# Designs tried in a protein design chat: VH-VL binders against DNA polymerase theta (polq-1). Part 16

Target 1, 171 residues: DNA polymerase theta (polq-1), of Caenorhabditis elegans (a0flq6r38to208)
Amino acid sequence: EARQFEDQHLIFSAPTSAGKSIVAELLSWKVASTGRKVLFVLPYISVAREKLHQIQRCWRRDDISVCGFIGPQASNPNEWLGAVCTIEKAASLTNRALSEDWFEEIGMIVVDEMHMVFDSSRGAHIEHMLSKVLLWNQSALEKVRIIGMSATIPELYRIGKWLDGAKVFEA
Key: E = the ipSAE of ESMFold2; O = the ipSAE of OpenDDE; V2 = 0.75 times the mean of E and O plus 0.25 times the DockQ between their complexes.

## First folded at step 7 (VH-VL; framework fv_imvotamab_arm2)

Design p5 (at its last look DockQ between E and O 0.79; V2 from the best seeds 0.00; counts 0 for: pae E 3.1 > 2)
Fold by OpenDDE, look of step 7:
Structure p5 (fold): chain C 171 residues (1-171), chain A 120 residues (1-120), chain B 112 residues (1-112)
Amino acid sequence: as target 1 above (171 residues)
Amino acid sequence: EVQLVQSGAEVKKPGESLKISCKGSGYSFTSYWIGWVRQMPGKGLEWMGIIYPGDSETEYSPSFQGQVTISADKSITTAYLQWSSLKASDTAMYYCARGTWLHYGLFDYWGQGTLVTVSS
Amino acid sequence: DIVMTQTPLSSPVTLGQPASISCRSSQSLVHSDGNTYLSWLQQRPGQPPRLLIYKISNRFSGVPDRFSGSGAGTDFTLKISRVEAEDVGVYYCMQATQFPWTFGGGTKVEIK
């Protein structure tokens, strides 16, 4: 039961980014500390850059390497545990992980502004990427945990259902 | 590739029990839902109900409530439709179909159908 | 239950000509979340149904652009701009705004 809870996907919903981001970062740090990779997925370049610097600062004391995939960048998967990505880059990175056979090294994917999955063209990319993760998890020994951060919307519970019965926290 | 594969045609007598299956593949089975639709010979589509394999919650049409049981085994990514006692009027094609949460209220992929014939 | 009424029952069409199918609901299909869960399905002879349109006007993946959906509230329309031979079959509307979900009676599209 404890492991089930630890592997359960989570959705944090709040009017503002305050609070939910901290929880996601703490959970991500815990995963990274075990040696598994964490992907942060951000909707905008500016937000991704800010997040990258923030996570780098926070995880530096623990010697956890964090890389940014915001522009045309390529990195060795063995050189980082944290990746801060735009939606497009996250999709590309996930595909690489599958093709290069290191997807099992991914422990967590944190998606900011997950509510965009409903209305934006980029939301379709989020859907496709996470659908692959969900399919992977169906047969994987070690599952990838998904954390979604979302605005409060009526359809939020549907995201929860889609993410294999994710626990939804509303503030 | 997303696929729904249903069990083969059935020929039964009135009063017999029956359980037909629908196996999903190519997607996370518990992240979506399965619906069952009846089509009597030469007739239109009838919504029977749906199941959410993740928690096995079900919704039935009033017309089918108590007449059939919808279930699922997520370990083998299979949904079921069963009768405890078949009637001649149950003769029909039965389709399973996948539904999505993000695109709510639609069936995007369908099984090939299972023909059930009930006759004395 | 929401009753879905389709017209016409049969629609004979000449190849290359347009076709139009109507679907009327007994009550508004606008959900509390603001969406209208009206979809259109195509069933070719001897085949399972196929999703064409969802939420009134959104084409499903792989559906040709000659298919279009429109409408609001209780009145909805499926249009085929230029009917092709492969379009022969029965078309159904479906509402999923309220349980139980219900289908229209179907409209048979045939070639003259």
Scores: ipSAE 0.889, ipTM 0.935, lowest interface PAE 0.5, mean pLDDT 95
Fold by ESMFold2, look of step 7:
Structure p5 (fold): chain C 171 residues (1-171), chain A 120 residues (1-120), chain B 112 residues (1-112)
Amino acid sequence: as target 1 above (171 residues)
Amino acid sequence: EVQLVQSGAEVKKPGESLKISCKGSGYSFTSYWIGWVRQMPGKGLEWMGIIYPGDSETEYSPSFQGQVTISADKSITTAYLQWSSLKASDTAMYYCARGTWLHYGLFDYWGQGTLVTVSS
Amino acid sequence: DIVMTQTPLSSPVTLGQPASISCRSSQSLVHSDGNTYLSWLQQRPGQPPRLLIYKISNRFSGVPDRFSGSGAGTDFTLKISRVEAEDVGVYYCMQATQFPWTFGGGTKVEIK
């Protein structure tokens, strides 16, 4: 049962970002420590840059490399285990991972402000990216775990149903 | 590329059984529901019901409750619409369509349709 | 069941001219979550239906911007700003606010 929980997608809804972020950070560090990639998806460049520096400081002590995908990038996938991305760059990076045959190296995708999947302009990038993960997981031996952090909204449990019955923790 | 491919046209007699299929591909079959829609000759669209293949949860229109069975086999990514005993009034085009809990209240992809003719 | 009434039944139009299709529901389509689950579908001759508009006014991917939806409560409208030959077909409104989900009777758009 504990092993099923480790593979289950999770969605956290709480007013304090620090509270829900700590759980996501611990889970993501665990994945990176096993040698698998973690993608952090954030909606705004300024927040993503701040998060990039934060993760780089924390993971440097364990010699785990973290790269930013918030501007022009030419990074080779063997140069990092953590990637901090804006929404659009994360979508491009996952497409690149599929086309360059390293998608199986991805162990986790952490989506901040996941309720933005309903945003009329930018939500499609999140939806399409996660739809590819869901399809990948249907047949892949090395599955990708989705961790979402979201505002409290009435539609939150619909996201959980869509993500193959993700566990929703609502404060 | 999302596709819904339905089984071919059927010509049947009243009282016969029938099971038509809708095979989904290009998406996570268990993350989306499949709905069935009837269109009688020269008429509009009628919602028959839906199934969520992930847990086999179904919802039927009261007009079709007990008249048809909606089912799915997730191992071959296929949904089914089944009659145990056809009537002449079942002559119609039957469409399957995909929906999502995420985008509640819409069908985003449709099958090509299966014409069922029940004569004499 | 929520009854969806479309008018007109048939809309013959001249190419390049606008068309407007009305849909009225027998009760409010505002869901308890605050959304209004009204969509518009197009069925070209001999083809399956396809989604045009969802939640009143949102165009589905690949739908030309000459299609627009509006309305609230019980009264909804689909507009085609400049009808093209490819727009010939039957248009349906659909509500998904309440089970059973129901369709309007359809409006046939034809070129004069």
Scores: ipSAE 0.352, ipTM 0.750, lowest interface PAE 3.1, mean pLDDT 87
ESMFold2 (binder alone), look of step 7: mean pLDDT 92; pTM 0.938

## First folded at step 8 (VH-VL; framework fv_imvotamab_arm2)

Design q4 (at its last look DockQ between E and O 0.85; V2 from the best seeds 0.00; counts 0 for: pae E 2.5 > 2)
Fold by OpenDDE, look of step 8:
Structure q4 (fold): chain C 171 residues (1-171), chain A 120 residues (1-120), chain B 112 residues (1-112)
Amino acid sequence: as target 1 above (171 residues)
Amino acid sequence: EVQLVQSGAEVKKPGESLKISCKGSGYSFTSYWIGWVRQMPGKGLEWMGYIYPGDSETEYSPSFQGQVTISADKSITTAYLQWSSLKASDTAMYYCARGTWLHYGLFDYWGQGTLVTVSS
Amino acid sequence: DIVMTQTPLSSPVTLGQPASISCRSSQSLVHSDGNTYLSWLQQRPGQPPRLLIYKISNRFSGVPDRFSGSGAGTDFTLKISRVEAEDVGVYYCMQATQFPWTFGGGTKVEIK
C-alpha cells in the first residue's frame, strides 16, 4: 500500500506556481537522493533556464548533478540525476532512454503547465511523451512517477484520469 | 504501433448470448477508454458507450442502456461488448475505438470491426 | 439529445475539384470548459471509420492538408480542397460536447 501511494501520479493545481513548485521540487529531491533520475519539463526556454539554476543551487549541497537540456545543448545521460528540459528536449531524452535502455533509471518526470495538454501543439507533444511513460509503466518493476503542475481549470480531473488515476490537489 | 484488434465475425440466432472482444496494444490500456460504435447495414454510425479500464467506469448511450454490457479486462488489455439475448435487429457491424479524456470525441484509433449477424 | 444534421446527403464531385460538407447541431456545441467537441470522420468503402478533424479544425496526424474544418456554435463545415479518388466514402460529423455523443447522418462523397 505504501509503495502504491509512492508510485501514484500527482497533479498540483494552483493560481500561482510558488507553492506547487516547492512540493514538486521536494518530491523530486527525494527521488534523486535515491539515485534515480528526475526530469523537469518546462514549456519555455527562459523558464527552463531559471529552473535549472534554481535546482542546481538547491541540490548542490547534496552533490546531486543537475544538467540542462535547453536549446542546442548536448549532455551525457550518465552524468546527471536531475535534468531540466524544454518540452522538445524532454521528448528527445525519453526517446534516447528507451533506445539506449536506461529508461529504468528515470524515477520521476515533473511537467510544468500541464494544462497545455488540452490546447496547444506543445501539449500534443507532452501527451505523446507521457504516453510512452505510461506504456513503460505497465510492465516496469519500478515505475516512473509523473508530477504535473497546472493552472486551475475545469477539466483538471481529466488529466487525472488520463494519468492512470492520478491524485489531484487543488489549492 | 497503437492497434485495436477485434474478434471475428459472428453468426447467431435470436435469443443467443454473445460476447465480442477488442484487444488494445501499443499504448497504456488503462490510460485511455474504449468506445463501441454500431453501424447497421447501410446505415450510419451510432455511439453505444465507453469503458475506462483504469477504474472500470462505464457509460452507455440511453438507446443502448440495458441492451448491452460493456466490460474490460485490463490484465489482457481487452474490452468486451456482450448481449444476453440477441435480436435480429442487433445485426450490424460493431467497431471499437480508442478515446481519451483529454479530447472528447477524439476516436483516434479504430478496430477493424466485428460483423454480427442474427437470423433465424 | 443533440441532433446532428449533415448536408448534402450525397456529393458527386469531379476529381481535382473542391468539396464541402455541412454539419448543423440542434444546439450549441460549446462545452462548459470552453471547447467545442466537433469531430469529422471518414469511412471508405469496406473500412472502419477514420478520424480526420477534432475540435472543429484540428487535423489529426497523417491527414492530408487538403482536408480542413471550420465553424462555430451550431454550424460546421468540412472542406476538401482537391478531391482525390481515395477520398470516396462517407463522411460523418460527431459531437461529444453533450452526452450522449451523437453522429450526423453522413455524407457520401462520390466521383462523377
Scores: ipSAE 0.862, ipTM 0.923, lowest interface PAE 0.5, mean pLDDT 94
Fold by ESMFold2, look of step 8:
Structure q4 (fold): chain C 171 residues (1-171), chain A 120 residues (1-120), chain B 112 residues (1-112)
Amino acid sequence: as target 1 above (171 residues)
Amino acid sequence: EVQLVQSGAEVKKPGESLKISCKGSGYSFTSYWIGWVRQMPGKGLEWMGYIYPGDSETEYSPSFQGQVTISADKSITTAYLQWSSLKASDTAMYYCARGTWLHYGLFDYWGQGTLVTVSS
Amino acid sequence: DIVMTQTPLSSPVTLGQPASISCRSSQSLVHSDGNTYLSWLQQRPGQPPRLLIYKISNRFSGVPDRFSGSGAGTDFTLKISRVEAEDVGVYYCMQATQFPWTFGGGTKVEIK
């Protein structure tokens, strides 16, 4: 069952986030442990800052560097395996990864509040970012895995179809 | 940079077969569906059907079921519309359009059209 | 099939004046997900169709503010607040709530 989902994109939908968070964090840790970059995409600065501190604490034991792309930064750190980003900063960072030719270093993108892709104002940033990932994956040797965490809504199967048949886990 | 480029105009006789193409580029071809639209000379638009190249799921409007075949080759990011035996009434402009699962009715990119003329 | 009826068939308009196009569906376009998948397309002479508005009132990227959509249920309207020369063409409503997707018959906007 687990082997069936090894490379498949995943979307978790449940009333409580505890189970979703733990699975996403374990999967992302495994990717970072192989030396590939993980991006965590969150919709709000305060939630993103909290997640940044959490991931930094958890991954410090394994000497895995985690950086924040939250709000203005005078310069971007050059060395990291984990990045915690707001939606707009994640879109900018992935554009930079493509233009600077390090997109292949990205192993996973974890999107919190993925149902916001349907939002008329901010959804376009998520859609455009993930569309680039989907295009990249068509020819890439090492693919980028997408993990989504979402509110329970009827439209989630449509996101699953769009994300190359992503598995949707609903409570 | 998303583009849908259709094959060129065709002049055919009744009874001949034909396969026209719609090549998508600049996006993940398997993540969006391609729909076909007919526009008869001086007339409005008609949906013929669509294909989702990711799993080859196809759906035809009832008036076109059994009249055409919609297919795709995802290895070359190309969708097709084909007839086994053309009729003079198939004379029309044919468009392909890209649709999204995220927003039904959002056909953001259209091919330039393929004029098919069927006459003796 | 859901029948989409557009009126008028032709709308000659003086430059700078408003235009209003009506579209009526034979049944509600409210999808089971609560959204209404009603779109408006523009086809300029000799060109493929172009998306203007989706989900009743959402203006597609790059579409001028003079275009607006409204309506609910079975009755929908496209408005052009000040018609410009480039707005000449045929306008179609289209429903994507239920397959087969269907178009209205079109409304030709022309300058008088």
Scores: ipSAE 0.479, ipTM 0.804, lowest interface PAE 2.5, mean pLDDT 88
ESMFold2 (binder alone), look of step 8: mean pLDDT 91; pTM 0.933

Design q5 (at its last look DockQ between E and O 0.85; V2 from the best seeds 0.00; counts 0 for: pae E 2.6 > 2)
Fold by ESMFold2, look of step 8:
Structure q5 (fold): chain C 171 residues (1-171), chain A 120 residues (1-120), chain B 112 residues (1-112)
Amino acid sequence: as target 1 above (171 residues)
Amino acid sequence: EVQLVQSGAEVKKPGESLKISCKGSGYSFTSYWIGWVRQMPGKGLEWMGYIYPGDSETEYSPSFQGQVTISADKSITTAYLQWSSLKASDTAMYYCARGTWLHYGLFDYWGQGTLVTVSS
Amino acid sequence: DIVMTQTPLSSPVTLGQPASISCRSSQSLVHSDGNTYLSWLQQRPGQPPRLLIYKISNRFSGVPDRFSGSGAGTDFTLKISRVEAEDVGVYYCMQATQTPYTFGGGTKVEIK
């Protein structure tokens, strides 16, 4: 009853210079509109900062608070429904959510450049973070939905298997 | 903490059936595959096959195809290795190990092993 | 099937000295995704195997930095920079580039 939308995780694949990701943005807006937190995970500070401002402008009309966890002096207000994070900050934030007992407030995690999970140095942060989400979802009433945005690569089916049968959409 | 806990040692006679278990905890059981590895007394390691509990996909090493059945019950996070008719040559230590689709061959966590002894 | 050949079969080592274990595959272990899925396992006496190194040179969590892996193609090496008493056991290389996954025959490391 507390859950209203499909629990299946999704991966959207597009060439690096294409795709507006409007479906992922609409899905994330729907989650935030129900009062649950959405985390946006991006690999680089400059891209994350631009995305932060973009989401803040779009969601301000609906009075949805969006904060950034970016760079060395990232903003850290206590109340928000949207968070735009770099990879390392997102890993830290989700660890805090577990240790401080508010992980159940998270409804969705949107990972940009999901294929970086294969990256030898930074991929471990993504893998560890999402592994904790997958474990949480095994028994939780309030599950977390994972949405991935990825470059088109042949290995995407492996990520789909790992994410408990995530649906892969290729544009 | 990730753990794989296997069923206890078994002493059997040739021709008997046997099903041994490997219970996973501390991780999402349906997101990883479980492999089975045989170690005959005083010998090295042999990969027997794997199961992905998420969709029950299985693959067997040719040496073990038709000799054993690998299965899983995701409701109790348990994988199984089963013989319909044991042979004396099945006497060995059997390990389960967890692997990932992200990093092939990364057997990161192992069960404690199940010793199976088949003798008359 | 890819055959994995380890040398030496036995490696007695004085405490504190280095050890080197070689593994050769019958064909290239480079997967179509560009990775080389070669791992090293340690099996201490009476214990299950333990992962040390994956993808040639990546040390698994909790593995001391005295263990290192190197190699490419068909030739791979595990090195222990300073052997300690707890390193006694049998070491296996393993390939998972293609099924069936296969192991080397093992190298027993002992203190002289």
Scores: ipSAE 0.466, ipTM 0.802, lowest interface PAE 2.6, mean pLDDT 88
Fold by OpenDDE, look of step 8:
Structure q5 (fold): chain C 171 residues (1-171), chain A 120 residues (1-120), chain B 112 residues (1-112)
Amino acid sequence: as target 1 above (171 residues)
Amino acid sequence: EVQLVQSGAEVKKPGESLKISCKGSGYSFTSYWIGWVRQMPGKGLEWMGYIYPGDSETEYSPSFQGQVTISADKSITTAYLQWSSLKASDTAMYYCARGTWLHYGLFDYWGQGTLVTVSS
Amino acid sequence: DIVMTQTPLSSPVTLGQPASISCRSSQSLVHSDGNTYLSWLQQRPGQPPRLLIYKISNRFSGVPDRFSGSGAGTDFTLKISRVEAEDVGVYYCMQATQTPYTFGGGTKVEIK
């Protein structure tokens, strides 16, 4: 039961990103500190770059390697514990993890602007990627925890339902 | 890769009980709901209800409330539709379909259907 | 219950010609979340239904470009720009804005 709570997916919703980002980063750091990989998924290149620098700076003191998969960049799945990705790159990375048999190394995926899943044009990739994670978790001993950050929307609880009863926090 | 496979055709008599099944595979069974749709011979589609295997939340169409029971066993990724006492009027094709919380009405994957024939 | 009315009941079409199906709802299909949960399904003879369009105008994966959906509020349209032989079947509109979910009566598309 305790393990179940630790593996429960979380959705954070707030008008501003500052508070929910801090919580997500703290939870991510904890996972990375155990030696499991963390993926940060951002919707735009500009915000991904900013996040990359932020996480690198914060985790530097703990000697946790953080890499960016933003646009045309070299990707080595064995040289990082934190990865900051655009949506497309995250999808590619998770596919590689499955095909190369290292998906079990992933401990957490943090998705920013998760409310985009309701946008058919922009959210399709996120939905597809996370659907694979959810499927993986059905049979995995060590599950991948999903942290979603979202704008405040009326249908937020639906994301919670979709993510196997994720805990929803609204500020 | 996502598939819904339904149980085989059934031939029953009025008054008999029946339980048909819909097995999902290729996706997280507990993250999506399963809906049941009836299609009487030569007729249109009728939504019967749905179940969310994640927490077993179930909702029925008023027309089918009390007439059927929808259930699921997530351990074997299977949803069920059952009757306690069949009627001749229950003769129809029954489809299961996957739905999602993200987009209402998105029946994206369907079972092949189960034909139920009820006659004396 | 929301009543969905489709017209026409039957649509004989010449191969290569366009087809248009109308669906009207008895009340607005705009959900409180701002979305309109109107879908179009295709059922070929002897097959289960297949999703074509969801939320008025979004094509489902694998659906050809010749299919398009439009409309707003209570009036919706499915268009097939160039009907092919494989398009023969019955088409249904469906609303999922309010339970119980309801379907239109169907429109049979056939080749002349």
Scores: ipSAE 0.858, ipTM 0.924, lowest interface PAE 0.5, mean pLDDT 94
ESMFold2 (binder alone), look of step 8: mean pLDDT 92; pTM 0.944

## First folded at step 9 (VH-VL; framework fv_imvotamab_arm2)

Design r5 (at its last fold request DockQ between E and O 0.85; V2 from the best seeds 0.78)
Fold by OpenDDE, fold request of step 11:
Structure r5 (fold): chain C 171 residues (1-171), chain A 120 residues (1-120), chain B 112 residues (1-112)
Amino acid sequence: as target 1 above (171 residues)
Amino acid sequence: EVQLVQSGAEVKKPGESLKISCKGSGYSFTSYWIGWVRQMPGKGLEWMGYIYPGDSETRYSPSFQGQVTISADKSITTAYLQWSSLKASDTAMYYCARGTWLHYGLFDYWGQGTLVTVSS
Amino acid sequence: DIVMTQTPLSSPVTLGQPASISCRSSQSLVHSDGHTYLSWLQQRPGQPPRLLIYKISNRFSGVPDRFSGSGAGTDFTLKISRVEAEDVGVYYCMQATQFPYTFGGGTKVEIK
């Protein structure tokens, strides 16, 4: 099956975060610039906070609002196009999007440390969250694009297959 | 809610063809694979093969290679198991099950089974 | 093909007592990715199989905590800490480390 590149899920793998993060940020910025929401999903509070500040700085010039949903941190009631989330908060946010009927506003979900899905204890929430996204995409006109960033691991292609034939880039 | 619903019981004669179905719902059909498992009367489970509807990748257990055909129609989220010519020895319960690429052996959802009886 | 051997064939158990099922593989089930893809399934009378444990010791969602899996390499064990009436059925181990996937012969758990 041939899908348009712009609609295809992507997995970027590299030993370090260099390069793949930049690509993900550029792609996400493009989506946010169209007025669709972007979720950044990070595995740890510390890296989520850092990412939040980074994205806020980068998108400030374009007046794109970026909010953080990190751990016990209170949700920002203001409108946003970018959300930086911990895994748990991302799951909660996507559930809210479904229940509150604004899931179609989400254009992209960027997941860091995607390889964690192979770890049952740590990756279960990511898997559960993205499974809902995948289901949504089966019937949605406005599909959510998933971008995964991963460490270099064996058989990374399996994540690609799980994500409806995502393109896997290994460096 | 994830569900796999299989077609009804079949009573056939040797030499007849048969195609049974397994319809998935409640999940992204093209993100997971469907496996087929045979259970002959009073016997254990036998893995037959699987299909990944996303790209139609299909693999058979050697004992079932050439004996059956596994296919899928993703447009109706349905997987199929078919025989061109049934034998009495094909009498068995057939189950479909959902598998994932993330964890091999994680057959998390199963169909209710299709009983196939082949007799003269 | 990897041969899976289960023991015992039958396990009569008194309600409330523990049960233990062994599964041995003809070769190591450690996959090249470092994981061991050994699963345990339960099949109650007249029902389809149900997943209990995956990757040796991970309990599937909704599975009671009285079920536990352990083992490594070629030797694996499913334990039921306190057998209940609903636990009656046949239990299967399955390896998915190497294609084709293969099942054990099954162990019938019944109440004395």
Scores: ipSAE 0.897, ipTM 0.940, lowest interface PAE 0.5, mean pLDDT 95
Fold by ESMFold2, fold request of step 11:
Structure r5 (fold): chain C 171 residues (1-171), chain A 120 residues (1-120), chain B 112 residues (1-112)
Amino acid sequence: as target 1 above (171 residues)
Amino acid sequence: EVQLVQSGAEVKKPGESLKISCKGSGYSFTSYWIGWVRQMPGKGLEWMGYIYPGDSETRYSPSFQGQVTISADKSITTAYLQWSSLKASDTAMYYCARGTWLHYGLFDYWGQGTLVTVSS
Amino acid sequence: DIVMTQTPLSSPVTLGQPASISCRSSQSLVHSDGHTYLSWLQQRPGQPPRLLIYKISNRFSGVPDRFSGSGAGTDFTLKISRVEAEDVGVYYCMQATQFPYTFGGGTKVEIK
């Protein structure tokens, strides 16, 4: 398939978050620049807020709108191409995208600290959200690409299996 | 809504072949394991084996290796359990169950069961 | 194969009273990843098994909080704090730390 490399789900694992974060941000910028939405999912409000400001600054030069789903949010889904969300807000937003019929506008979901999916409590939100993406992708014309950034752990191959054979890059 | 729906009850004679099915719906079929469990009349549960439909990886418990075939057809989201030659001792209830790569031992959805009766 | 031994085989319980089920494994259930893959299932009369608890103590979604699991290593316990009529059935422990996965022999819970 001519697009196997660009459509395959990816998991980046490295000790330094800067290296894997930059790659994920460049991939997500490419998607946003083509007019499709990108969601960034982070585990904590403080890191999500920091990431929001970082991405807003970086993408302003291309006039790409980025908003946060960390607290009160704008009601206009078409105002943004980038969304920075905490885990619980991302789950809510993707459910809304499905019920309001704009899920096909989403081109990419980037999950930070992807290994948290193994956590029995907060990880369940990540698991349920991505399970809906995987189901969506089985029949949808406009598929969603999943990018994970994770701590280096030996269990990452299990996430790769679960995400339809996602490529795991371990440093 | 996730569902596993199994094929109906079977009455067979020793030596006959049989293929029973487990159809999954409401989830990405290729992302989860399907396991088969036997329950002989009045007895407990036994794991027979598993298949991961994503790449057809299949594992059998040693007692069932070579005795049954586990397979799946991704295009119709269906897993199968098959005997080439049934024995009277194969009389049992057979369940399918969905498992996850994320939490081993988490079999969250179960089929309704297929009763197989093998007698002359 | 890891042998799973349950006691008691039968547990008649007065409605509203607690029930406790023990499960012992022939070897440690601690996996190389540090987790212990011990699950508890319930099978009501005429029904398929259903998951109650996974990884020793995590209640599955929709399972009432009167069910709790505990233990470590080779010794595990399922407790029902106040038995209700709907809790009648057979309870199984199951290990998924090492293939082949294996079940305990089952414990029948009945109302006296």
Scores: ipSAE 0.609, ipTM 0.843, lowest interface PAE 1.5, mean pLDDT 89
ESMFold2, look of step 9: ipSAE 0.589; ipTM 0.835
ESMFold2 (binder alone), look of step 9: mean pLDDT 91; pTM 0.932
OpenDDE, look of step 9: ipSAE 0.891; ipTM 0.935
ESMFold2, fold request of step 11: ipSAE 0.501, 0.511; ipTM 0.817, 0.813
ESMFold2 (binder alone), fold request of step 11: mean pLDDT 91, 91, 91; pTM 0.930, 0.930, 0.930
OpenDDE, fold request of step 11: ipSAE 0.891, 0.897; ipTM 0.934, 0.937

